# VHH binders against NADH-ubiquinone oxidoreductase 40 kDa subunit, mitochondrial (nuo40), part 5

Target 1, 349 residues: NADH-ubiquinone oxidoreductase 40 kDa subunit, mitochondrial (nuo40), of Neurospora crassa (p25284)
Amino acid sequence: ISDVTITRTGKPIIRNQGGRSSLGGHTATVFGATGQLGRYIVNRLARQGCTVVIPFRDEYNKRHLKVTGDLGKVVMIEFDLRNTQSIEESVRHSDVVYNLIGRDYPTKNFSFEDVHIEGAERIAEAVAKYDVDRFIHVSSYNADPNSECEFFATKARGEQVVRSIFPETTIVRPAPMFGFEDRLLHKLASVKNILTSNGMQEKYNPVHVIDVGQALEQMLWDDNTASETFELYGPKTYTTAEISEMVDREIYKRRRHVNVPKKILKPIAGVLNKALWWPIMSADEIEREFHDQVIDPEAKTFKDLGIEPADIANFTYHYLQSYRSNAYYDLPPATEKERREDREYIHML
Short names: E, the ipSAE of ESMFold2; O, the ipSAE of OpenDDE; V2, 0.75 times the mean of E and O plus 0.25 times the DockQ between their complexes.

## First folded at step 1 (VHH)

Design n1 (framework vhh_7n9e_1; at its last look DockQ between E and O 0.01; V2 from the best seeds 0.00; counts 0 for: pae E 14.8 > 2, grease 28.8 > 24.2, placed apart)
Fold by OpenDDE, look of step 2:
Structure n1 (fold): chain B 349 residues (1-349), chain A 122 residues (1-122)
Amino acid sequence: as target 1 above (349 residues)
Amino acid sequence: DVQLVESGGGLVQAGGSLRLSCAASGFTFSDYYMYWGRQAPGKGREWVSGISSSGSTIAYASSVKGRFTISRDNAKNTLYLQMNNLKPEDTALYYCARDSLYEGYDWSFDYWGQGTQVTVSS
């Protein structure tokens, strides 16, 4: 019997007492907790009664991390990915570490190599040094050390490095993720003009961030996932064009699509990326448009975790309604399935 | 098509017991936190109990703690609520709900059943 009570706000505190939780709550460090995936996993872990250590940087928008006292214990620790001591401090008391750090664009301050390889290496070294029981490293779809895309190449090299240091590392390769704060649906919906080079013909299996988070949560409780590589992708293959059409329908706006040849746009993007320190279109992003998702048949999948991944088509209304004009805001979902389901999220107060 | 169907409600005397069931379909039941809630006439929705996907984590409202027991059978896609030592104050429409897996830090559900009426007479 878990000694779980309702908080003063009426929210339940679910703590694991007995069974799998009989060993007590885990202390989990989540690098990259400020991202959409990080927020979810932190929330789930906290609900499980875990102590969640959140390394943060000053440049992180701390306001995005809504830590409630109604869930498990959350500990904030200042860190720098380039500072080994700060990383060690973050993991010192943890028995599980998540590395969700993975920028999809380079900045003046941090290259892909800095983040995906060197940063990951330092985290893995800390994990090994302090005998952390579990290490879950989030990589990327199409991770390939020989990829023409620096993002894919460095992610793959990061995998190699962390496995070399900590062989028990669970590697997770998610497909492009969709959710409330994705760079997929929202990237498309937030602009009037869509600038591309491949005519939005790239193919991939978008994955729901919630499903990915669920997978990550399950990995904590399943030691069989140690040393395994998971590719987490959605149930259906889409082109960016198809997704874009769904977006247009859902938000009742027609966005202008401008396709510029790669030979022109990539250099321009490269220059801009070097000049700016905030997310913009990068040369590497342009290159990635020319790469379909490649699935490794040897990798484990959602199926191995007993998870049925959700189709992006069923979530367009849910995630994109806010982009509608006032005139269309209250219209039903554009997707028939979503309309039928009529998802109503009720928050327990 | 997600469906939650509650059963097991009825009229019972104070001090009696009931066992509620919630049959789930249309989704991977074992992946979701599940909850019991209740709503008495003229009152707001009240949270009763919650259980994690694996059943390892369980929570109860203070008002039912020690009297109610939540459980689940993932193989049968069924959620249960054993209610013992029932009180007139427990009279309500009881419903099961699925966790929405919302990305935020709020407890939320996205589906719930029609409910089963529990009436406890004094």
Scores: ipSAE 0.000, ipTM 0.234, lowest interface PAE 13.2, mean pLDDT 83
Fold by ESMFold2-Fast, scan of step 1:
Order: sequence, then C-alpha cells, then structure tokens
Structure n1 (fold): chain B 349 residues (1-349), chain A 122 residues (1-122)
Amino acid sequence: as target 1 above (349 residues)
Amino acid sequence: DVQLVESGGGLVQAGGSLRLSCAASGFTFSDYYMYWGRQAPGKGREWVSGISSSGSTIAYASSVKGRFTISRDNAKNTLYLQMNNLKPEDTALYYCARDSLYEGYDWSFDYWGQGTQVTVSS
C-alpha cells in the first residue's frame, strides 16, 4: 500500500490518515543528545515510536534532557568520548547513529581536534564495526579543511575521516541555528554590551532547529540521503547586525555596540582563553566573524528533502519574549504544534 | 564558587608509588565528569585520566594505562589518582578538573585546581 514505505533495514514506515509516520522497531543512538539540536531529534524520534539510545557523560546534563511522547523507549548509557568500549556499547544494537557532538571553542580537556576529528573517528569506527545501517554525522556550514577558522577546518577534517571509515555516511552542514535556548538569538539578547571585530557584518542564512531536526528524522528512512552531503540553511540571508536589530525590537532595548579590530582583540582573547579556567571569549570565534556563509554547490539542500525552511524573522517574538521579563524558561525545542501552544503560553507573561 | 584542591604530591624514587587526592567543593560532585591532567616543565598540558559521574566509565592516556588508577568517592566529594611504578617521565604538576560539557554546540566550562607537584628521581 501507498501508506507503507520499507527502509533499507527492512522496517516499515506507515503513513497514517493524518500524514504521520511510525518508526516503531527502529533503534537510534544520538550522540550529543543534550544539546539544542539533540534534544529536538530525540523527542521527535521518540514520538514516532523509535527506541532512542542517549549516551551521556554526566548526570547534570542527563537531568536537563526532557523527553516527550510515550511511543518510544529511551535508554540512557554512560559514555566517554575517549572510551572506545562505551561508544561501542552505545551503538551495537542501533539501526541508525546520529553524531551531533561538537563544541564552539576549545577547552583544556578537549581541543577541536579531540572532539571533531578523533571523537568522530571513534564513533565512525564503532558504527562500522557493528554494521549499523545508517550513520548521520553533523558537521557545520563553511566546513573547509583549509579554513583559517579551526572550528570549520576540524569539522571538515572530521567529515573526511568519517567518510573514509563509513562511506555511506550522510553529512549534514547546518547554518547557524535559531530556536529555544539557541546560541544566536539567546546570545544576542542576553548581553547589555556587544563586543565584535567585524561590525556584525558577517552574512549567513540562519536555520530553524525544528527544520534541521525534521531533516535528520527523514534521513533515517530516506535511502536517497545515504552518501549525500546536505547544506541546511534558511530561506533569507541576514547579517548579524540585522538580527541584532530584530532582537532589540523584540526585547524593547537598544544595546551598546563596541567594535575592536581583530589584530587587537584576537591576541587578547587567545591569551585570556589560555590563562583562565573557563572561556570568556575565543580567538577562533572572533576569526569566524570575518567569514560569510559559503554554500557548497555540489551539496544537497532542504529542496531535495521537500522541506520549506522557516524565516527567523517570523520567530523572534516567540523565542525572545522571555527577555522582556525576569523569567527564563528551560523548555525543549518545540514541534510545530508545541510552538503554537508555547506562543499562547508566552503571551501570558 | 567551585574549588578543587589537590594533595598527595611529592618526591619519589623511580618505581615508587603516590596517591593523589582532589577535594571538591562548591558544586554537586556526583553530577560531574572529573579528570586528572598534568603539565611537565616546558611542555604542554596532557590529559591523564577521566571518570564518569557514577565512576563506572573510565579512560586513561596510553602513557599511564596499566600503571595509574583513577577513582572517586562521591560521598566524600573526593577524586583520587593512584600512581604506581612511577617513571622520571611522570614528573609534572598534576591537577584535577571538572568539565561540564554541553554537547551538540552547547557551552561547557573547565574548572581545575592549582595542582600538586610530583617529582620522580632516578
């Protein structure tokens, strides 16, 4: 029947009268599940009836993960990115593995190479060892092994390593994401003074975390996504300055902006990041301000998935209204239905 | 305010043993992954060993595997490193650290102590 699709693993996906699908019988492992994107995909897969394996490193992050929907089963497993056995135990019974692990800045415990290259390599090796059917690896926009930005360079080298170990890997390069508790709208709204080096002139197409999560779910069962690289970006190009203006309008504030040349700011940030036990500013983050988003013309996009991405301009009110009050809400990223319900509840503030 | 205080370092002969302790305060110790790192004079920092919040998942650097044992006592808020068969190459400042990693593009922070000096003479 037209309402049934059989995946490469032989498991059925059934489209119901309401256009819903079922992923019952699938087991998915999500590395990086406690992050913004991870929380969304975990809840989406669980609601579809998937058994979701969540490797977690510490109890603090585990407690902050909220799973909705009773159709799926959630299994939480302790792991360490440097412990091969714990990675293997997390993937050995899975039909699909998602690698969402990454970081925006290096720490003393983890460099960009440790996380984006060596960590990805160990996960890919475990996926290959246990003959997992699907492996979806999340990279980044501007992934280029020759990039002057270590974040972009190590993400690209991670892609190369993963593909060499598991050739059928689906590579996903999301643009800067917006959504609940994001590092874009939240970051801009939470500061009183904005310190930059490029006058907030960097250009990119911000993407809704919900749209990225929908794409990742589709990649589980859509065989046309195997061995492909996807650039997932929003429908309109914005500068950080334009987004900052939208933020100011939504929170009823106008923040002071201070621009410091990168030749001065970058060395200072580098020294501070090495001298302090916690990052306040990263030299690599400053360098990223000088790189506009560049789309790989060989990559596939949301158009190839039949998804129409949302414009950030339509969601600033929804995600920023809490900054008009003294309350901050730790809610998981909303589905389309939850987003509408959340808007109604936020209006009560 | 997060505080990590290392102790147990000192001078020891090659082939000897030392037990390092790290007393943690200012946070719920049982909720966090902990690790030991070291830095030798004139060299970069090296990750030595890490342990999960429950203590069930442990990892070691190749240079110390089989000689060092990491453990924790969540009731006492203390992290330990048992160092056996010490070599002159193990001479370094040893520090304990807490890393609260938010995966998938989220922020994380490292907190580490001032360290305890370990000197191995031949």
Scores: ipSAE 0.264, ipTM 0.691, lowest interface PAE 4.6, mean pLDDT 79
Fold by ESMFold2, look of step 2:
Structure n1 (fold): chain B 349 residues (1-349), chain A 122 residues (1-122)
Amino acid sequence: as target 1 above (349 residues)
Amino acid sequence: DVQLVESGGGLVQAGGSLRLSCAASGFTFSDYYMYWGRQAPGKGREWVSGISSSGSTIAYASSVKGRFTISRDNAKNTLYLQMNNLKPEDTALYYCARDSLYEGYDWSFDYWGQGTQVTVSS
């Protein structure tokens, strides 16, 4: 027996009555599904029985998106961020649209404006055209249209454009995320020499990507999240230096930290970013090192969703064990929580 | 419409050399950064080398630096990879790829070829 639920726009959706999924019958479109965060929201929605539409450009990258479990339907649709018709075809049957598309650095073919403003605008226009029940737009911490950092500035301008087109948009501003193959723990562990310009002193509240995925899933069905802005951040403030020390301790290695004045490193990064294929660094990334996370006290948070965010300190073994040399690979985790879990496994034998 | 066709793979003894080619069609080759990647059976994707649109900027993975040389001929719409001093761990399916217009993840490519197999015996 199936339940019929009525969305806030009046659309009937049949949800499964078997208890496996409270979200069955929904159709969700996830732009940016191949990114770090996208994997988690797509997998959560699919496990809940949703039909998940994944607009993609890169046939090679869709091979890395694995849907686990036996529920839901994943539909891959080719699209181009500059092709309005392809965007419209991606959303026309969906009850919710997630926009996760973003870039940490500009490329020859796409600027920050092309992605964060014009791309977001086209997606929001398609959402409005088809009267999609929910639109969830992922921005960034420190979104500020007047920021010296082009990334933060374009994310903020994207928020403004999206909300002007679809006022009921839910805006999500995640802090720097940690998790599987992240750009925080992995970046600190993967190199012998870490090049920085601010002595690793920038402060932020790292957030577990899994907790952000949980929040995004809740925003599908929690009607009170419409029109709201959420800042999603972890429970404790860290400097990058503090995180780097945790990483070195967990992997039993000491990474050299080389601090180069911004006046020198930023122009070099700008040239390398435009010239090299490999995104080693960008000028904007160097500038972002000089901006601490600023928390908006009026924004909604994980508390408003009933979610307790995880502390990065409790996950260093989980994500970093593979960086240990063979001599240290089997040593216990550095965190107390992970030590207890490892000990429980051993006693099963 | 966009097509990338790799060739030049084969079986070679350790210490030997091969030259891979990638013929491009259906787009303005000289406007795009191009890459070589490889995938061994049962392993994940590995970036190997990249070259800017003009050929002025070149990068290599540390595992191949000094042994592999990437080049391009924009007049012939062809990308090359000269592989010297080959090792058994270089055994993989090698493919060329075109830079994407945007990405949701690092290392995003929008088009790639079917690949050419390189097998290095001990």
Scores: ipSAE 0.000, ipTM 0.167, lowest interface PAE 14.8, mean pLDDT 78
ESMFold2 (binder alone), look of step 2: mean pLDDT 84; pTM 0.839

Design n10 (framework vhh_7n9e_1)
Fold by ESMFold2-Fast, scan of step 1:
Structure n10 (fold): chain B 349 residues (1-349), chain A 123 residues (1-123)
Amino acid sequence: as target 1 above (349 residues)
Amino acid sequence: DVQLVESGGGLVQAGGSLRLSCAASGFTFSSYAMYWGRQAPGKGREWVSGISGSGGSTAYASSVKGRFTISRDNAKNTLYLQMNNLKPEDTALYYCATSEDYGDYLWEGFDYWGQGTQVTVSS
């Protein structure tokens, strides 16, 4: 048998016994589709019969997106976050809009305010103008308008602006995410030297991108998620040091860990980012190393969605296997003693 | 229309080898991760191995790590599983499946499964 849920716009969503849904006849717009989470949700929605509208900024981004698409169900529209008309054209025929746009660092052309506040405002205004059924806005863990970290502060102000324009907005605050070609496990595995300011002591509950994607899909049809704020985090707290040690054990490589006080490192990162046409490290990213994840007890969680989030420790094997040579293929991960002898940091387990 | 067709199964003695193939059609093969899973009689489905769309990343269940090798030929839209040092416990119907990411977390929920190919390992 199958279960049928009717959306506010009157379109059916068919769910089979296996927990999979059919989104035939639905149109979803995904802003930020080229990012880790965006690529995942686009493919998931398209495979389930949804017509997916992907706004892209230029031909470079469009070429990247072609690799992920089922071309019969994917519509690519060129847009500019500063052009209200292009945003409106991207949402005018949609049943659901996902705003996944964000920046890890500011650039000359886009500040955090430009993207997280003004950009979100324009998207929310377009969603309201065309009376879209569902609007899901992805913020960040530690979203706090009074945060010392500009990234967290602007994300929080974006939440406030979006909800003032479209009160039924579902706000999602994911913890740092891991998954295929992620910015966490892959980043740690791909560098020879790790440069930090807080000794990798920042604490957070890393979350699987698959679990976040499943939650976002549920928010399309689950009316109980409207007007709610969700904090999506994994089941266990880790420091970046503990995760780095798990990576080192899996890949059997020597890593150099160097800690430089933020008063010294932030100016250097600022100069390098100005001299280079792309950032290697930003001053705000360094400041974020001093901010542990803080849970909002009033926010909803995976528990409210009936989802059991995965532990990153169970997936280092899956995502890091390609970094091991054939000589290490059949060996267990490096022991704590073996790793400790090569590290400036004491193992945090 | 997505179609997955497995082949290469058969009867083999313990310690032997088999190579399974999966012919894929109806989607952009190189853009999607591919997986092998199995189901023994009277048991639930078990994830065996996964490979990224590019072929650059692979993952294996602990029960088969070091004995099985997953690979793909994107020019031929074909997925492979080389099985060495087979054990009686490896007896099962083997399926290929497609998903957007690695891991056995979504095993029961994978969008597309083939018909399966039977592998029987005698003692």
Scores: ipSAE 0.000, ipTM 0.125, lowest interface PAE 16.7, mean pLDDT 73

Design n2 (framework vhh_7n9e_1)
Fold by ESMFold2-Fast, scan of step 1:
Structure n2 (fold): chain B 349 residues (1-349), chain A 124 residues (1-124)
Amino acid sequence: as target 1 above (349 residues)
Amino acid sequence: DVQLVESGGGLVQAGGSLRLSCAASGFTFSDYYMYWGRQAPGKGREWVSGISSSGSTIAYASSVKGRFTISRDNAKNTLYLQMNNLKPEDTALYYCAKGDEYYSFLDSGYFDYWGQGTQVTVSS
């Protein structure tokens, strides 16, 4: 009861009744594999027999990758976004390339433009040069070249550059993601004081990183996804305040909330970013607090992929139990629905 | 000790068929990609076909696609190459090759180890 799909380059992909694919003999390069989303797609592809090429910047990032490829092989290649030859070596033998590279804040060595525009351009040029079958480029929600937020603006310009070089590129715009080691639930749960400028009133539809990973894996073999733009977001709209309340309930803690006007907080963030080796907060991150998620009605969604995305409210126990004190650790999930979801989620991992 | 022993070669007329076998020992055969390569007289080795560890995915060089069929029997630790509609240009020493665990690609011919080969001669 398996179906065989042949890729553009003539390689077979076998799908079973449950939608599971066999990618044995297929080679995928994943740029940004050490990030949250990258780790999920790498393990998903490797488990299905794919040979996964993982470009890494330094030895530290490489050592944090854990793969379970019983049928697949993992190849790790050192690369630099500013070195075209190292990018080309990473893609020349690949059937599919995923570009997940991005930054939440600028550093001394990399601006948003360096990573989201120039880096994406070099990757796209290498993909085009070696005639790679599929190219999947991950952008961001609110990608708009005219955005006041540099992050959103550079992501949008990166989309334009990539599409001009490789028109068949599949563009993916994920909403803020939650999952293991995320920058949403973990960030909220790990701090004693929550420092904001917009009273945690920004609205968005948080999406499960596993659902995004499933969509990215499907895009490899589903030719109908070529040349399309997908906005991947969860089923319900939340404010950060509502999510923070769910976090407090689940971990049995009350954190102090401090709201500082952006006219004061942005200058402080700017000074800290200049003085520190690593930024504690970015001026652009503060500005993003004032921008709600805007849905593009013309973009495709999880509905077009036959995927039903998970609600963050059903996963707070699974991801946050470890933040509980010993006195509360063994208490059940905050909701009965989450207890049921937790059981099913464990079987998916 | 890894060993790969090829057999089944010989002299055959153009349009004929041959079935090559490779008996593998000294490693867990079912865990590795396997390949067939060939070397024509006075030329370098070229990749012919590759098969994944489970046998679920297969690739062929354009010169043999549609004429050759690669297969494996993991219970017998044996790799096969069924060659149909042979041409004089298929004359070569045919090698069985074992892939490396981290650098094995179906179409790259990343050979970690290979056998002594079996000679195939196609007359016309």
Scores: ipSAE 0.000, ipTM 0.103, lowest interface PAE 20.2, mean pLDDT 75

Design n3 (framework vhh_7n9e_1; at its last look DockQ between E and O 0.01; V2 from the best seeds 0.00; counts 0 for: pae O 13.9 > 2, grease 26 > 24.2, placed apart)
Fold by ESMFold2-Fast, scan of step 1:
Structure n3 (fold): chain B 349 residues (1-349), chain A 124 residues (1-124)
Amino acid sequence: as target 1 above (349 residues)
Amino acid sequence: DVQLVESGGGLVQAGGSLRLSCAASGFTFSDYYMYWGRQAPGKGREWVSGISSSGSTIAYASSVKGRFTISRDNAKNTLYLQMNNLKPEDTALYYCARELYYDTSGWEDYFDLWGQGTQVTVSS
């Protein structure tokens, strides 16, 4: 049975049996569409009949987008986060705007403040100026304006600025995400040696990018999500060490773990990033290793959306099979017993 | 090899004009957002102006807006900066750079490729 909801701007949204929506006639702008979450939501919205506006800066990144849908359902517009007019052109005809833009570390051209605060402010101002029906702003877990981590602090200040400009903004704080082309599983699987400052002891509830994307799509048509803040996290708490152990079992490797005190590693990371300008590690990323995920009890969760989040342990095979050598491709993950036997052998030598 | 080579700097009086050029080689120039930055002795690098891959979207730092004009010729693989009404505080080493920015809430990549620069000195 289909339910029909009329949006604030007079457009119908048809919700089919099972909660699936038909978004035909709706236009969505997705800032940050070239990223992991952005690519997923763009394809999800396009498949459901939405016209998706994708602001992009360079042709190189534009060509990496994998979008399916009708020929006329994807509109790519050149923009610059420092050019207010280009932001306005990207949102002026939209029914919903998603801001997924963020930085994991500062760069010479974009500080955390430039992107998370000033950039978010410009987007929110454009959304307010053109009276867009829905605005969904993606923040981060541990968003706290008083955080010792600049990333978390600027994300929180961005939330405050966006809410002051567009009070009906839906704020989303995802936990560290895993999925196809993720930063968590892929990054852990691709390194030969693991360099840490806190022994990979930071605790968090990793969340599936597909679950986050489903939540973001639901926020478009579910008016009860307006003005709300959501903490989107997975069902089980893990340390990075536990996840790294799962990765090692899945790919049949045992990697070296080197722990360097924060007082030594942070200065080195700062100099390295400035000298080489290769995004290997930042001082703020090292500081984040000392901060466990803290959930805001006042925030809404997946439960409020009727979504059951997936456990990362059930997806390690799917996302990591390609990192196995041919000799191990069809084997199950290495068992704890097998890993203990390897340790015992090394000890005897 | 991938490289950027700047030219056109020099000495000018306050209120004067200069036109800088940046020749790109070793990559598909038309695929990339390009920008001009500057660095005065003892100061950090400052972003001055940027231009999208097609040339249709342009941005300027507030300190140069209305005085500088960025442009590009994709057929010639060349980036330009027309500087008018120059001020003593515009004295700096000017360099062009390629920006690869991957904006995401999950995984962020960023890479800068820049030239050696061309010196601009504005006398009072």
Scores: ipSAE 0.287, ipTM 0.701, lowest interface PAE 4.5, mean pLDDT 78
Fold by OpenDDE, look of step 2:
Structure n3 (fold): chain B 349 residues (1-349), chain A 124 residues (1-124)
Amino acid sequence: as target 1 above (349 residues)
Amino acid sequence: DVQLVESGGGLVQAGGSLRLSCAASGFTFSDYYMYWGRQAPGKGREWVSGISSSGSTIAYASSVKGRFTISRDNAKNTLYLQMNNLKPEDTALYYCARELYYDTSGWEDYFDLWGQGTQVTVSS
């Protein structure tokens, strides 16, 4: 039973942690906490009074997780995905582990295999070794061990590995996520020139990172989600072109679109990936442009969690306003729904 | 207009029961975690109970656990608080609150919408 006092500013302070059946009381390790999804789940868990263990790498030390010290308990532990001992140290006191580690691009130091398979394996082994109650592993849409995309293939293989080690693993396959610091809306909005190979014709159901985070949080409290596979996707199918158009509309800029054949662009991207530690363009990313989202009808969805996923069209203003020029910054949202919400918000202020 | 309107408060004797309602309008109720809070005279705001969007996750303050039950009807855009075995110390203005739809970039205020509250008075 957790007592939460609300400060004058509306900030809840959890004084006592309740039992397992109540909000709070859990110790959660979140691998990948520095990512957009990770930050959300950490925040959510912390708000609920959980102790949140955040494994961090030196490379990410510069990313200050804005964790309010007065909510829950946050424990930072240095770890290396290649270091089993560090992983074990991160999970040994936890009753739930989230693995959100999953880069969508290879680096000089880490291949997809290293991260999605070997890394996941080590985490799962640690989870099993220390008899952690819940393990939630975030994979990807289109996870397929036979995929031509290395990202999808390795994510799928990672799923197999973690399930083999810890059968109770909850697997979560989110669609491309949108939100702050996403690689969907912001990737499009941040550039003047968009380079593609498939003419932005790939289809998928973008999912709100907040909804995904909510699902992840809910899974902690629902043991029925153990051993289940969830595909978390948005309510509507879009092409990248459609999304791009929304972006242009919202930011009042028209970006230049350049389509280069895959045979040309993929090799170029491959070379760039080897040279750079940050993602500009990867060969695998180019390949992924040619893969529509495939939904597994056997997988559970947001519906099973009682969550109604939000439409990306209703969030373009919220996430993209900062990309507007000064001349257009104060214009209303491009979408009617957001416009309405904005009006409502103004009235509340 | 976005608003929360509480009802169901009143005067009750110790050991009695009340059922509070919070009617939500102007927003997608089912998207939000909802909470009950209370403020007694001379005291700060106290968290009473919370419920997730789907209702699958519920929490109570230790002071009310076992006596109060939070529920929601998303179809009716209504939040409920069944209060049983009321005690004088439960006397307070009870508020329903909507959790802020916060972003992943940082910590924000947890609540962005409050009702006007409904007074609950428990006599000894």
Scores: ipSAE 0.000, ipTM 0.231, lowest interface PAE 13.9, mean pLDDT 83
Fold by ESMFold2, look of step 2:
Structure n3 (fold): chain B 349 residues (1-349), chain A 124 residues (1-124)
Amino acid sequence: as target 1 above (349 residues)
Amino acid sequence: DVQLVESGGGLVQAGGSLRLSCAASGFTFSDYYMYWGRQAPGKGREWVSGISSSGSTIAYASSVKGRFTISRDNAKNTLYLQMNNLKPEDTALYYCARELYYDTSGWEDYFDLWGQGTQVTVSS
């Protein structure tokens, strides 16, 4: 079976089941390809026979991507987020552009606004200038221009700017993502002491990075996603405390939790982030601990893409086994132990 | 293309001096905070020094403070590191950098633009 999709510019996309495009593939540009999400979308596009253009600057992460994405053709091009010419050269021959660029903390050279608004603006302007067929912009859950959190506010303002420049933009708002070397499971597992301000009580629906990558791939050829906003989140709501307990159970270690009131830690983090020449923490990250995920009922979801999102609880062994000491390395997954115990209970009835 | 090209490394005896240069191109150098880092054989990357865009704010790692001097010439798009009283433990590949502007995989990398570096070897 073959599917034919007609793009905004009238170019057909012929997708064979599980195979390469019959038109010799399309050209896709992925900004932020070296980041947490980027490797998954690059790998998926390359396996589908696309030529994937990777604007890069970090030589270490460039080498990582090249090894991982051996299928298809991957083209590396140097760029700088403030160099309009380099952005234009990255997109000028592409059929689709993905913008995954974002940052959890400000730096001396790059504020949240510099990255999420002005950087996104330059990318969107290049997309519009070269009449690129599809533009997919990755924002964040809780994007709100009036948020107390500068991260959420600038992500929302970036959405507005991008859509004002390229109205057919697909906006994607992922929940906190879990996966290989994530900033959730691995962040919790990698430390001996967990320092927080909200007692790990914030609630969200963690989403598997692979499922987000699958959604982004579908947005290449599914014309019904143009102009839409998608909130991509997992099936179950967790607190950070619940996730931390899963991590402790899986790695057979109990880490110490140290909670410091926001009125103390946030000002300290703000001063430290400004004064130090390398980030430890930011005031905004501490403030974000006090904001539960808020789901927009008007946004489309995984259901609208026909994707069933995975539960983080079923992946703790897969992503955390390497954090086990040698004595515990070979024990079965913690979730499998729980399932065995449940079976024993049922047989007693 | 954005480029950082380090030069000025070499072999020097302990107690000696070297001056490293980093030639920048492809971006407005005068708008950026700039950094020196180093990587010794078999060790991870270390931050050495940083300088603000104007040159008015400067910082050093404790291991080099008082011996190294960072400076910049915005007219020439060049960053410098004057290294005095060199010790064998200063032996490393030295490189200049800018800050990251997007998240990377795994644990946090702060610096996102690295030249190929210039080797400094300090003999006893």
Scores: ipSAE 0.080, ipTM 0.595, lowest interface PAE 6.6, mean pLDDT 80
ESMFold2 (binder alone), look of step 2: mean pLDDT 81; pTM 0.808

